# Designs tried in a protein design chat: VHH binders against Probable 2-keto-3-deoxyxylonate dehydratase (xacE). Part 32

Target 1, 289 residues: Probable 2-keto-3-deoxyxylonate dehydratase (xacE), of Haloferax volcanii (d4gp28)
Amino acid sequence: MHYHQLAVSGERRLTASRDSTTYDLTSADADLRTFGDLARVASIARTSVDRLAAELTEDADVVDDAFVDRHATVPVDAEEIWAAGVTYQISEQAREEESSMPDMYFDVYDADRPEVFFKATPSRTVEPGDAIGVRGDSEWDVPEPELGIVLRRGEIVGYTVGNDVSSRSIEGENPLYLPQAKVYDRCCSIGPCVVTPEDVEDPHELEMSMTIERDGEVIYDDATNTSEMVRSCDELVSYFTRHNTVPELAVILTGTSLVPEQPFDLQEGDHVDITIEGIGTLSNSVTTV
Below, E stands for the ipSAE of ESMFold2; O stands for the ipSAE of OpenDDE; V2 stands for 0.75 times the mean of E and O plus 0.25 times the DockQ between their complexes.

## First folded at step 20 (VHH; framework vhh_nb_b201)

Design i3 (from y3 with G108S; at its last look DockQ between E and O 0.79; V2 from the best seeds 0.00; counts 0 for: SAP .74 > .668)
Fold by OpenDDE, look of step 20:
Structure i3 (fold): chain B 289 residues (1-289), chain A 122 residues (1-122)
Amino acid sequence: as target 1 above (289 residues)
Amino acid sequence: QVQLQESGGGLVQAGGSLRLSCAASGFTFSDYAMAWYRQAPGKEREFVAVIVRGGSTYYADSVKGRFTISRDNAKNTVYLQMNSLKPEDTAVYYCAAEGYMPYYSKESLDYWGQGTQVTVSS
């Protein structure tokens, strides 16, 4: 199923969609306000999220898609969002162009240990429809469309779309500036929903596309497939949780293979749409921070 | 020190009733979901019922309509009312607590009681 978190009149609500019908699960159980709530109960009950949700739909109100669209917010309350780099071959190539030390990225690409880094806190993560940020002190910024892995207590409970907005200029200046290149105000977006593994049979076989509009014109339109990823979701999760105390809810962005070529640079006023097969479209405007 | 102590188990005839209690201490009880599990001889531990912080309850299919989970936050106690007991309900019943943890380690465990034996004779 597809799960949306809504903000309605100051209250949080959780919806589940299947077979073109959307159910307000919170109407069936007032204690289920978030995806995390549902995942928690499912875990305790030793059942799947979808099975539990399916049972609840019997007593849930039906809502229309327009209602969901009007009120949808971040689909999961991740305490931390992490990301992986150099997970696609094209990413490696992009780094070679960007960095004065391209060998560092090549070494990671071929290594057993992947690049996994901290990306965002809740306050730095924007909801679908809101503006992602480009740094005012950065001359070169790009969106990075990525598959997001949703984790509860280190276990995969779903997938979402993510945007790992990045300063390529800062990162390229020095790899040690990675935290500044990746972590800043409005640096990350996730959404529009969480889809459980039951409905995402193979996270490594998903079509992904990104379009960027400027002044009403499409200036970028390309697609890829998560099958091009050289790291598995399980591998990334393994390294993320290895010798690490992780949040109860976390998201791992799995890296990107859609990189607009220079001289492209994200500008305030741009609009970015990222679509992943079976999950949906994450849409954001762009602002300078 | 966290403690969960079950009580109320025993021998009962089929069709009979028992009420289990679990007294909790050492943590903020009201912030936790409380659950019951059971383990029969030679079988894996299975979920029975849970009551979340807000009071909503969920049950295994095998006990729906027969068992009722409830809690008294003032007494830091969770209960399991078991009616219409069947021989297949025979097991050690465990109380468990799960709270929201901002951070989690794979080595971290929920809180568990020592269990109480429930035996239903035919």
Scores: ipSAE 0.886, ipTM 0.958, lowest interface PAE 0.5, mean pLDDT 94
Fold by ESMFold2, look of step 20:
Structure i3 (fold): chain B 289 residues (1-289), chain A 122 residues (1-122)
Amino acid sequence: as target 1 above (289 residues)
Amino acid sequence: QVQLQESGGGLVQAGGSLRLSCAASGFTFSDYAMAWYRQAPGKEREFVAVIVRGGSTYYADSVKGRFTISRDNAKNTVYLQMNSLKPEDTAVYYCAAEGYMPYYSKESLDYWGQGTQVTVSS
């Protein structure tokens, strides 16, 4: 199923979508208000999230897509969002043009240890429909569309869409500036929903696309497929969880090959849509922070 | 130190009733989900019932309609009322607690009691 977290008149609500119908699960059980609430009970009861939700739909109110869109928040209350880089395959031609990529890219691409790093706290993460940020002291910024792995107690419980907004100029100036290039106000968005693994047959066979609009015109439109990842979701989770106390709920963004090149520069007023097959579309406007 | 102490187990005839208690100490009881699990000889430990912080309850299919979980936060105690008992309910019953915390640490994981034996004879 597809799960959304909503804020309705100051109350949190959880919805589940199946067979093109969306159910307000909180209407059937007032103690199930977030995806984390549902996942906790499912874990204790040693059953799947979807089976627990399905039992509740018989008593739940039905809501329409407009209601969900109007009230949507982040789809999961992840205390930490982490991200991975250098995870997508590069072509033989790109390798032969080695001078077009930083030396460190090839070092990490070929290494056993993947690049996995801290990305965001809840306070830096914006919900679907809200504005992602570009730093006022950055000269070149890009959105980075990524498949997100949703974890509870270090175990995969679902997938989502993420935007790993980045300062290319700060990162390019010095690799030691990566934290400042990645972590700042409004640097991340996740959504629109969490999709359970039962509805995603293979997370490495999903089309991922991004469009960027400026002044009513499409200025970027490209696609890739998660089958181009050279690092698996399981491998990334393993490096996140080893030797590391993890949050109850976390998200790992899995990298991308869709990064606009110069002269493109993300600007205030742009509109970014990221779509992943089987999950949905994450939409954000852009503001300067 | 956290302690969960089950009591109320014993021998009962099929069709009878039994009430299990689990007294808790060493943590803020009202901030935890409380659960019962059971394990028959040679079998995996299985879920029986849970009561969450807000009071909602959930049951395994095998016990729905026969068992009732409840809690008394003033006494730091969770109960399992077991009615219409069957020989298949024979097991060691365990009380467990899970906290509502933003960070998961294996050193401060779920708490478990030592168990109480329930035997249902024909």
Scores: ipSAE 0.777, ipTM 0.926, lowest interface PAE 0.8, mean pLDDT 91
ESMFold2 (binder alone), look of step 20: mean pLDDT 84; pTM 0.853

Design i4 (from y3 with M101L; at its last look DockQ between E and O 0.76; V2 from the best seeds 0.82)
Fold by OpenDDE, look of step 20:
Structure i4 (fold): chain B 289 residues (1-289), chain A 122 residues (1-122)
Amino acid sequence: as target 1 above (289 residues)
Amino acid sequence: QVQLQESGGGLVQAGGSLRLSCAASGFTFSDYAMAWYRQAPGKEREFVAVIVRGGSTYYADSVKGRFTISRDNAKNTVYLQMNSLKPEDTAVYYCAAEGYLPYYSKEGLDYWGQGTQVTVSS
């Protein structure tokens, strides 16, 4: 199923969509306000999220898709969002162009240990429809469309679309500036929903596309497939949780293979749409921070 | 020190009733979901019931309509009222707690009791 978190009149609600019908699960159980709530109960009950949700739909109100679109917010309350780098060959190539020390990235690409880094806190993560940020002190910024892995207590409970907005100029200046290149105001977006593993089936066989519009014109339009990823989701999760006490809810962005080439620079006023097969479209405007 | 202590188990005839209690200490009880599990001889531990922080309850299909989970936050106690007991309900019943915390230190549920034996005779 597809799960949306809604903000309605100051209250949080959880919806589940199945077979072109959307159910307000919160109407069936007032204690289920978030995806995390549902995932928690499912875990405790030793059942799947979808099975539990399916049972609840019998007592849930039906809502229309327009209602969901109007009120949808971040689909999961991840305390921490992490990301992986150099997970696609195209990313490796991009780093070669970006950095004065490209060998560092090649070494990671070939190593057992992947690049996994901290990306965002809740306050730095924007909801679908809101503006992602580009740094005012950065001359070169790019969106990074990525598959997001949703984790509850280190276990995969779903997938979402993510945007790992990055300053390539800052990162390229010095690899030690990675935290400043990646972590800043409005640096990350996830959405529009969470889809359970059962419905995604294979996270490594998903079509992914990104379009960027400027002044009403499409200035970027390309696509890739998660099958091009050289790291598995399980591998990334393994390294993320290894010797690490992780949040109850976390998201791992799995890296990017769609990188606009220079002289492209993400600018205020742009509009970014990222679509992943079976999940949906994450849409954001762009602002300078 | 965290402690979950089950009580109320025993021998009962089929069709009878038992009420289990689990007394909690050493943590903020109201911030936790409380659950009951059971393990029969030679079988895996299975979920029985859970009551979340907000009070909503969920049950295994095998016990729906027969068992009722409840909690008293003032007493730091969770209960399992078991009615219409069947021989297949025979098991060690465990109380467990899972916190509503942004971070966790353990896999699975945070705390477990030692269990109480429930035996239902034919």
Scores: ipSAE 0.892, ipTM 0.960, lowest interface PAE 0.5, mean pLDDT 94
Fold by ESMFold2, look of step 20:
Structure i4 (fold): chain B 289 residues (1-289), chain A 122 residues (1-122)
Amino acid sequence: as target 1 above (289 residues)
Amino acid sequence: QVQLQESGGGLVQAGGSLRLSCAASGFTFSDYAMAWYRQAPGKEREFVAVIVRGGSTYYADSVKGRFTISRDNAKNTVYLQMNSLKPEDTAVYYCAAEGYLPYYSKEGLDYWGQGTQVTVSS
């Protein structure tokens, strides 16, 4: 199923969608207001979130897509969002063109230890439909579309779409500036929903696309597939959870091969759409922070 | 420091009733989901019932309609009222607590009692 978290008149609500029908689960059970609430009960009851949700739909109100879109918030209350880098296969052309690329890139690409880093807090993460940020002291910024792994207590409970907005100029100036290149106001968005693993048979076989519009014109349109990932979701999770007290709820963004090259530069007023097969489309406008 | 202590188990004839209690100490009881599990000889531990901090309850199919979980936050106690008992309900019953903290550490979130035996005779 596809799960959305809503804010309706100051109250949180959780919806579940199956077979083109969307159910307000909170209408059937007032204590199930977030995806985390549902996942907790499912875990305690040793059943799946989808099975628990299906039982609730018998008594739940039905809502339409317009209602969900109008009230949508982040799809999960992740206390921390982490991200991975250097996770997709390098094309033969890119390898040749990057003969002058930093030695560090190949050290990480071939290494046992993946690049996994802190990305965002809730205060830096924007909802679907809200504006992602380009930091005012950056000269070159890009969106980074990524499959997101949704975790509860370090275990995979679903998938979502993420935007790992980045300053290429700050990162390119000095690799030690990576935290400033990645972590700032409005640096991340996740959504539109959480899809459970049962509906994502293989997270490494999903088409992922991004379009960017500027002044009503499409200025970027490209696609890739998560099958090009050279690091598995399980591997990334294992490095996040080892020796580390983790949030009850977290998201790990898994990297991308869809990064616009210069002369492209993300600008205020741009509109970014990221679509992952079987999950949905995360849409954001862009503002300067 | 943290303690969950079950009581109220014993021998009862089929069709009878028992009320289990679990007294909690060493943590903020009202911030936890409280659950009962059971384990029969030779079987895996199975879920029985849970009550979340907001009061909603959920039950295993095998006990639905016969068992009622409740909590008293003022007494730091969770209860399991077991009615219409069957020989198949014979098991050690365990009280468990799961926290709502934003960060998970195995040591600091989930607690288990030592269990109490319930035996239902034919």
Scores: ipSAE 0.788, ipTM 0.931, lowest interface PAE 0.7, mean pLDDT 91
ESMFold2 (binder alone), look of step 20: mean pLDDT 83; pTM 0.847

Design i5 (from y3 with G108A; at its last look DockQ between E and O 0.72; V2 from the best seeds 0.00; counts 0 for: SAP .729 > .668)
Fold by ESMFold2, look of step 20:
Structure i5 (fold): chain B 289 residues (1-289), chain A 122 residues (1-122)
Amino acid sequence: as target 1 above (289 residues)
Amino acid sequence: QVQLQESGGGLVQAGGSLRLSCAASGFTFSDYAMAWYRQAPGKEREFVAVIVRGGSTYYADSVKGRFTISRDNAKNTVYLQMNSLKPEDTAVYYCAAEGYMPYYSKEALDYWGQGTQVTVSS
């Protein structure tokens, strides 16, 4: 199933979608208001999130997609969002042009250890429909569309869409500035929903696309597939969880090959849509922070 | 120091009833989900029932309609009322607690009692 977290008249609500019907699970059980609430009960009961939700739909109110879209918030209350880089197969041309990429990053493609780094707290993560940030001291900014792995207590419980917004100029100035290039106000968005693994048969066979509109015109439109990933979701999770106290809820963004090249520069007022097959579309406007 | 202490187990004939209690200390009881699990000889430990901090309850299919979980936050106690007992209900019953914490820690989040034996004679 697809799960959304909503804010309705100051109350949090959880919905589940199955077979084009969306159910307000909170209407059936007032103690289930977030995806984390549902996942907790499923874990304690040693059952699946989907089975638990399905039992609740018998008593739940039905809502339409417009209601969900109007009230959607972040799809999971992840205490930490982490991200991975250098995870997609690079083209032969990109390998030949490696002089523009620091030698250190190029070596990661061949290394055992993947690039896995801290990305965001809840305070830096914007909800669907809200504005992602480009930092005011950056000359060149890009969105980075990524499949997100949703974890509870270090175990995969679902998938989502993420935007790993980045300052390419700060990162390009010095690779040691990566934290400043990645971690700042409004630097990340996730959504629109969490999709359970049962509905995503193979997370490594999903089309991922991004469009960017400026002044009503599409100025970027491209697609890739998660089958181009050279690091598996399991491998990335393993490096996140080893030797590391994990949040109760976390998201790992898995990298991308859809990074707009110069002269593109993400600007205030742009509109970014990221779509992943079987999950949905994450939409954000852009503001300067 | 966190403690979960079960009581109320014993020997009962099939069709009978028992009420298990689990007294909790060392944590803020009202902020935890409380659960019962059981383990029969030679079997895996299995879920029986859970009551979340808001009061909603969930049951394993094998006990639904026969068992009732409840809690008394003033007494820091969770209960399991077991009716229409069957020989297959024979097991050690464990009380457990899970907190609503942002970070997972086995010491702080998942607590288990020592268990109480329930034996249902045929």
Scores: ipSAE 0.802, ipTM 0.931, lowest interface PAE 0.7, mean pLDDT 90
Fold by OpenDDE, look of step 20:
Structure i5 (fold): chain B 289 residues (1-289), chain A 122 residues (1-122)
Amino acid sequence: as target 1 above (289 residues)
Amino acid sequence: QVQLQESGGGLVQAGGSLRLSCAASGFTFSDYAMAWYRQAPGKEREFVAVIVRGGSTYYADSVKGRFTISRDNAKNTVYLQMNSLKPEDTAVYYCAAEGYMPYYSKEALDYWGQGTQVTVSS
């Protein structure tokens, strides 16, 4: 199923969509306000999220898609969002162009240990429809469309779309500036929903596309497939949780293979749409921070 | 020190009733979901019922309509009212607590009681 978190009149609500019908699960159980709530109960009950949700739909109100679109917010309350780099071959190439030390990225690409880094806190994470940020002190910024892995207590409970907005100029200046290149105000977006593994089936066989509009014109339109990833979701999760105390809810962005080529630079006023097969479209405007 | 102590188990005839109690201490009880599990001889531990912090309850299909989970936050106690007991309900019943943790380690465990034996005779 597809799960949306809504903000309605100051209250949080959880919806589940199945077979073109959307159910307000919160109407069936007032204690289920978030995806995390549902995932928690499912875990305790030793059942799947979808099975539990399916049972609840019998007592849930039906809502229309327009209602969901109007009120949808961040689909999961991840305390931390992490990301992986150099997970696609195209990313390796991009690093060669970006950095004065491209070999360090190649070394990671070929190594057993992947690049996994901290990306965002809740306050730095933008909901669908809101503006992602580009740094005012950065001359070169790009969106990075990525598959997001949703984790509860280190276990995969779903997938979402993510945007790992990045300063390529800062990162390229010095790899040690990675935290500044990646972690800043409005640096990350996830959404529009969470889809459970049962419905995604294979996270490494998903079409992904990104469209960027400027002044009403499409200035970027390309697509890839998660099959191009050289790291598995399980591998990334393993390294994320290894010797690490992780949040109860977390998201891992799995890296990017759609990188607009220079002289492209993300600008205030742009509009970015990222679509992943079976999950949906994450849409954001762009602002300078 | 965290403690969960079950009580109320025993021998009962089929069709009979028992009420289990689990007294909790050492943590903020009201912030936790409380659950009951059971393990029969030679079988895996299975979920029975849960009551979340807000009071909503969920049950295994095998006990729906027969068992009722409830909690008294003032007494730091969770209860399991078991009616219409069947021989297949025979098991050690465990109380468990699961709270929201901002951070989690794979080595971390939920809180568990020692269990109480429930035996339902034919």
Scores: ipSAE 0.885, ipTM 0.957, lowest interface PAE 0.5, mean pLDDT 94
ESMFold2 (binder alone), look of step 20: mean pLDDT 84; pTM 0.860

Design i6 (from y3 with S105D K106S E107S G108A; at its last look DockQ between E and O 0.89; V2 from the best seeds 0.00; counts 0 for: grease 26.1 > 24.2, SAP .774 > .668)
Fold by ESMFold2, look of step 20:
Structure i6 (fold): chain B 289 residues (1-289), chain A 122 residues (1-122)
Amino acid sequence: as target 1 above (289 residues)
Amino acid sequence: QVQLQESGGGLVQAGGSLRLSCAASGFTFSDYAMAWYRQAPGKEREFVAVIVRGGSTYYADSVKGRFTISRDNAKNTVYLQMNSLKPEDTAVYYCAAEGYMPYYDSSALDYWGQGTQVTVSS
């Protein structure tokens, strides 16, 4: 199923979507208000999130997509969002044009240890429909569309869409500036929903696309597939969880090959749509922070 | 020191009733989901019932309608009322607690009691 977390008149609500119908699970059980609530009970009861949700639908109110879209918030209350880089296969042509890539990126592609880094707190994470940020002191910024792994107690409980907004100029100046290039106000968005693994046959076989609009004109439109990942979701999770006390709920963004090249530069007022097959579309406007 | 202590088990005739109690200490009881599990001879431990901190309850299909979980936060105690008992309910019953912690320490486990035996004879 697809799960959304909503804020309705100051109250949290959880919805589940199945077969084009969306159910307000909180209307059937007032103690189930977040995806984390549902996942906890499912774990205790040794049943699946989807089976527990399905049992509630008989008593749940039905809501339409417009209601969900109007009230959607982050799809999971992740205390920490982490991200991975250098995780997608590069073309033979791109490797032959090596002079345009720093040697360290080639080293990471070939290394045992993946690039995994801290990305965001809840306070830096933007809801679907709200504005992602570009730094006022950055000269070149890009959105980075990524499949997100949703974790509970270090175990995969679902997938979502993420935007790993980045300063290409700060990162490109010096590899040691990566934290400043990645972590700042409004640097990340996740959503619109969490999809359970049962509905994602293979997380490494999903189309991912991004469209960027400026002044009503499409200025970027491209797609890739998660099958181009050279690191598995399980491998990335293992490097997050090993030797690391993790929050109950977390998201790992898994990198991308869809990074606009110059002369593209993300600007205030742009609109970014990221779509991953089987999950949905994460939409954000852009502001300067 | 965290402790969960079950009581109220024993031998009972089929069709009878028992009430299990689990007294908790060493943590903030009202912040925890409380659950009962059981393990029959030769079987794996299975879920019986859970009550979340807001009071909602969930049951295994095998006990729905016969068992009722409840909690008394003032006494730090969770209960399992077992009615219409069957020989297949024979098991060691365990009390468990799971917290709403913001950070999960992978080296730490949530809390479990030592168990109380319930035997249902025909």
Scores: ipSAE 0.620, ipTM 0.873, lowest interface PAE 1.6, mean pLDDT 90
Fold by OpenDDE, look of step 20:
Structure i6 (fold): chain B 289 residues (1-289), chain A 122 residues (1-122)
Amino acid sequence: as target 1 above (289 residues)
Amino acid sequence: QVQLQESGGGLVQAGGSLRLSCAASGFTFSDYAMAWYRQAPGKEREFVAVIVRGGSTYYADSVKGRFTISRDNAKNTVYLQMNSLKPEDTAVYYCAAEGYMPYYDSSALDYWGQGTQVTVSS
């Protein structure tokens, strides 16, 4: 199923969509306000999220998709969002262009240990429809469309779309500036929903596309497939949880293979749409921070 | 020190009733979901019922309509009312507590009681 978190009149609600019908699960159980709530109960009950949700739909109100679209917020309350780099060959090539030390990225690409880094806190993560940020002290910024892995206590409970907005100029100046290149106000977006593993089936066989609009015109339109990832989701999760106390809820962005080439620079006023097959479209405007 | 202590188990005839209690201490009881599990000889531990922080309840299909989970936050106690007991309900019943953790240590376990034996005779 597809799960949306809603903010309605100051209240949080959880919806589940199945077979073109959307159910307000919170209407069936007032204690289920978030995806995390549902995932927790499912875990306790030793059942799947979808099975539990399916049972709840019998007593849930039906809501229209327009209602969901109007009120949808961040689909999961991740305490931490992490990301992986150099997980696609195209990413490696992009790094060679931006960095004075391209071999460093190549070494990671070929190594057993992947690049996994801290990306965002809740306050730095924007909801679908809101503006992602580009740094005012950065001359070159790009969106990075990525598959997001949703984790509860280190276990995969779903997938979402993510945008790992990045300053390529800062990162390219020195790899040690990675935290500044990646972590700043409004640096990350996830959404529009969480889809459970049962419905995604294979996270490594998903079509992914990104479009960027400027002044009403499409200035970027390209697509890729998660099958081109050289790292598995399980591998990334393994390294994320290894010797690490992880949040109750976390998201791992799995890296990008859609990178606009220079002289492209993400600008205030742009609109970014990222679509992943079977999950949906994450849409954001752009603002300078 | 965290403690969960089950009581109320025993021998009962089929069709009979038992009420289990689990007394909790050492943590903020009201912040936790409380659950009952059971393990029969030679079988894996299985979920029975849970009552979440807000009071909503969920049950295994095998016990729906027969068992009722409830909690008294003032007494730091969770209960399992078991009616219409069947021989297949024979097991050690365990109380468990699960709270939301901003950060989860994979080495950490949920809180568990020592269990109480429930035997239902034919």
Scores: ipSAE 0.879, ipTM 0.953, lowest interface PAE 0.5, mean pLDDT 94
ESMFold2 (binder alone), look of step 20: mean pLDDT 84; pTM 0.854

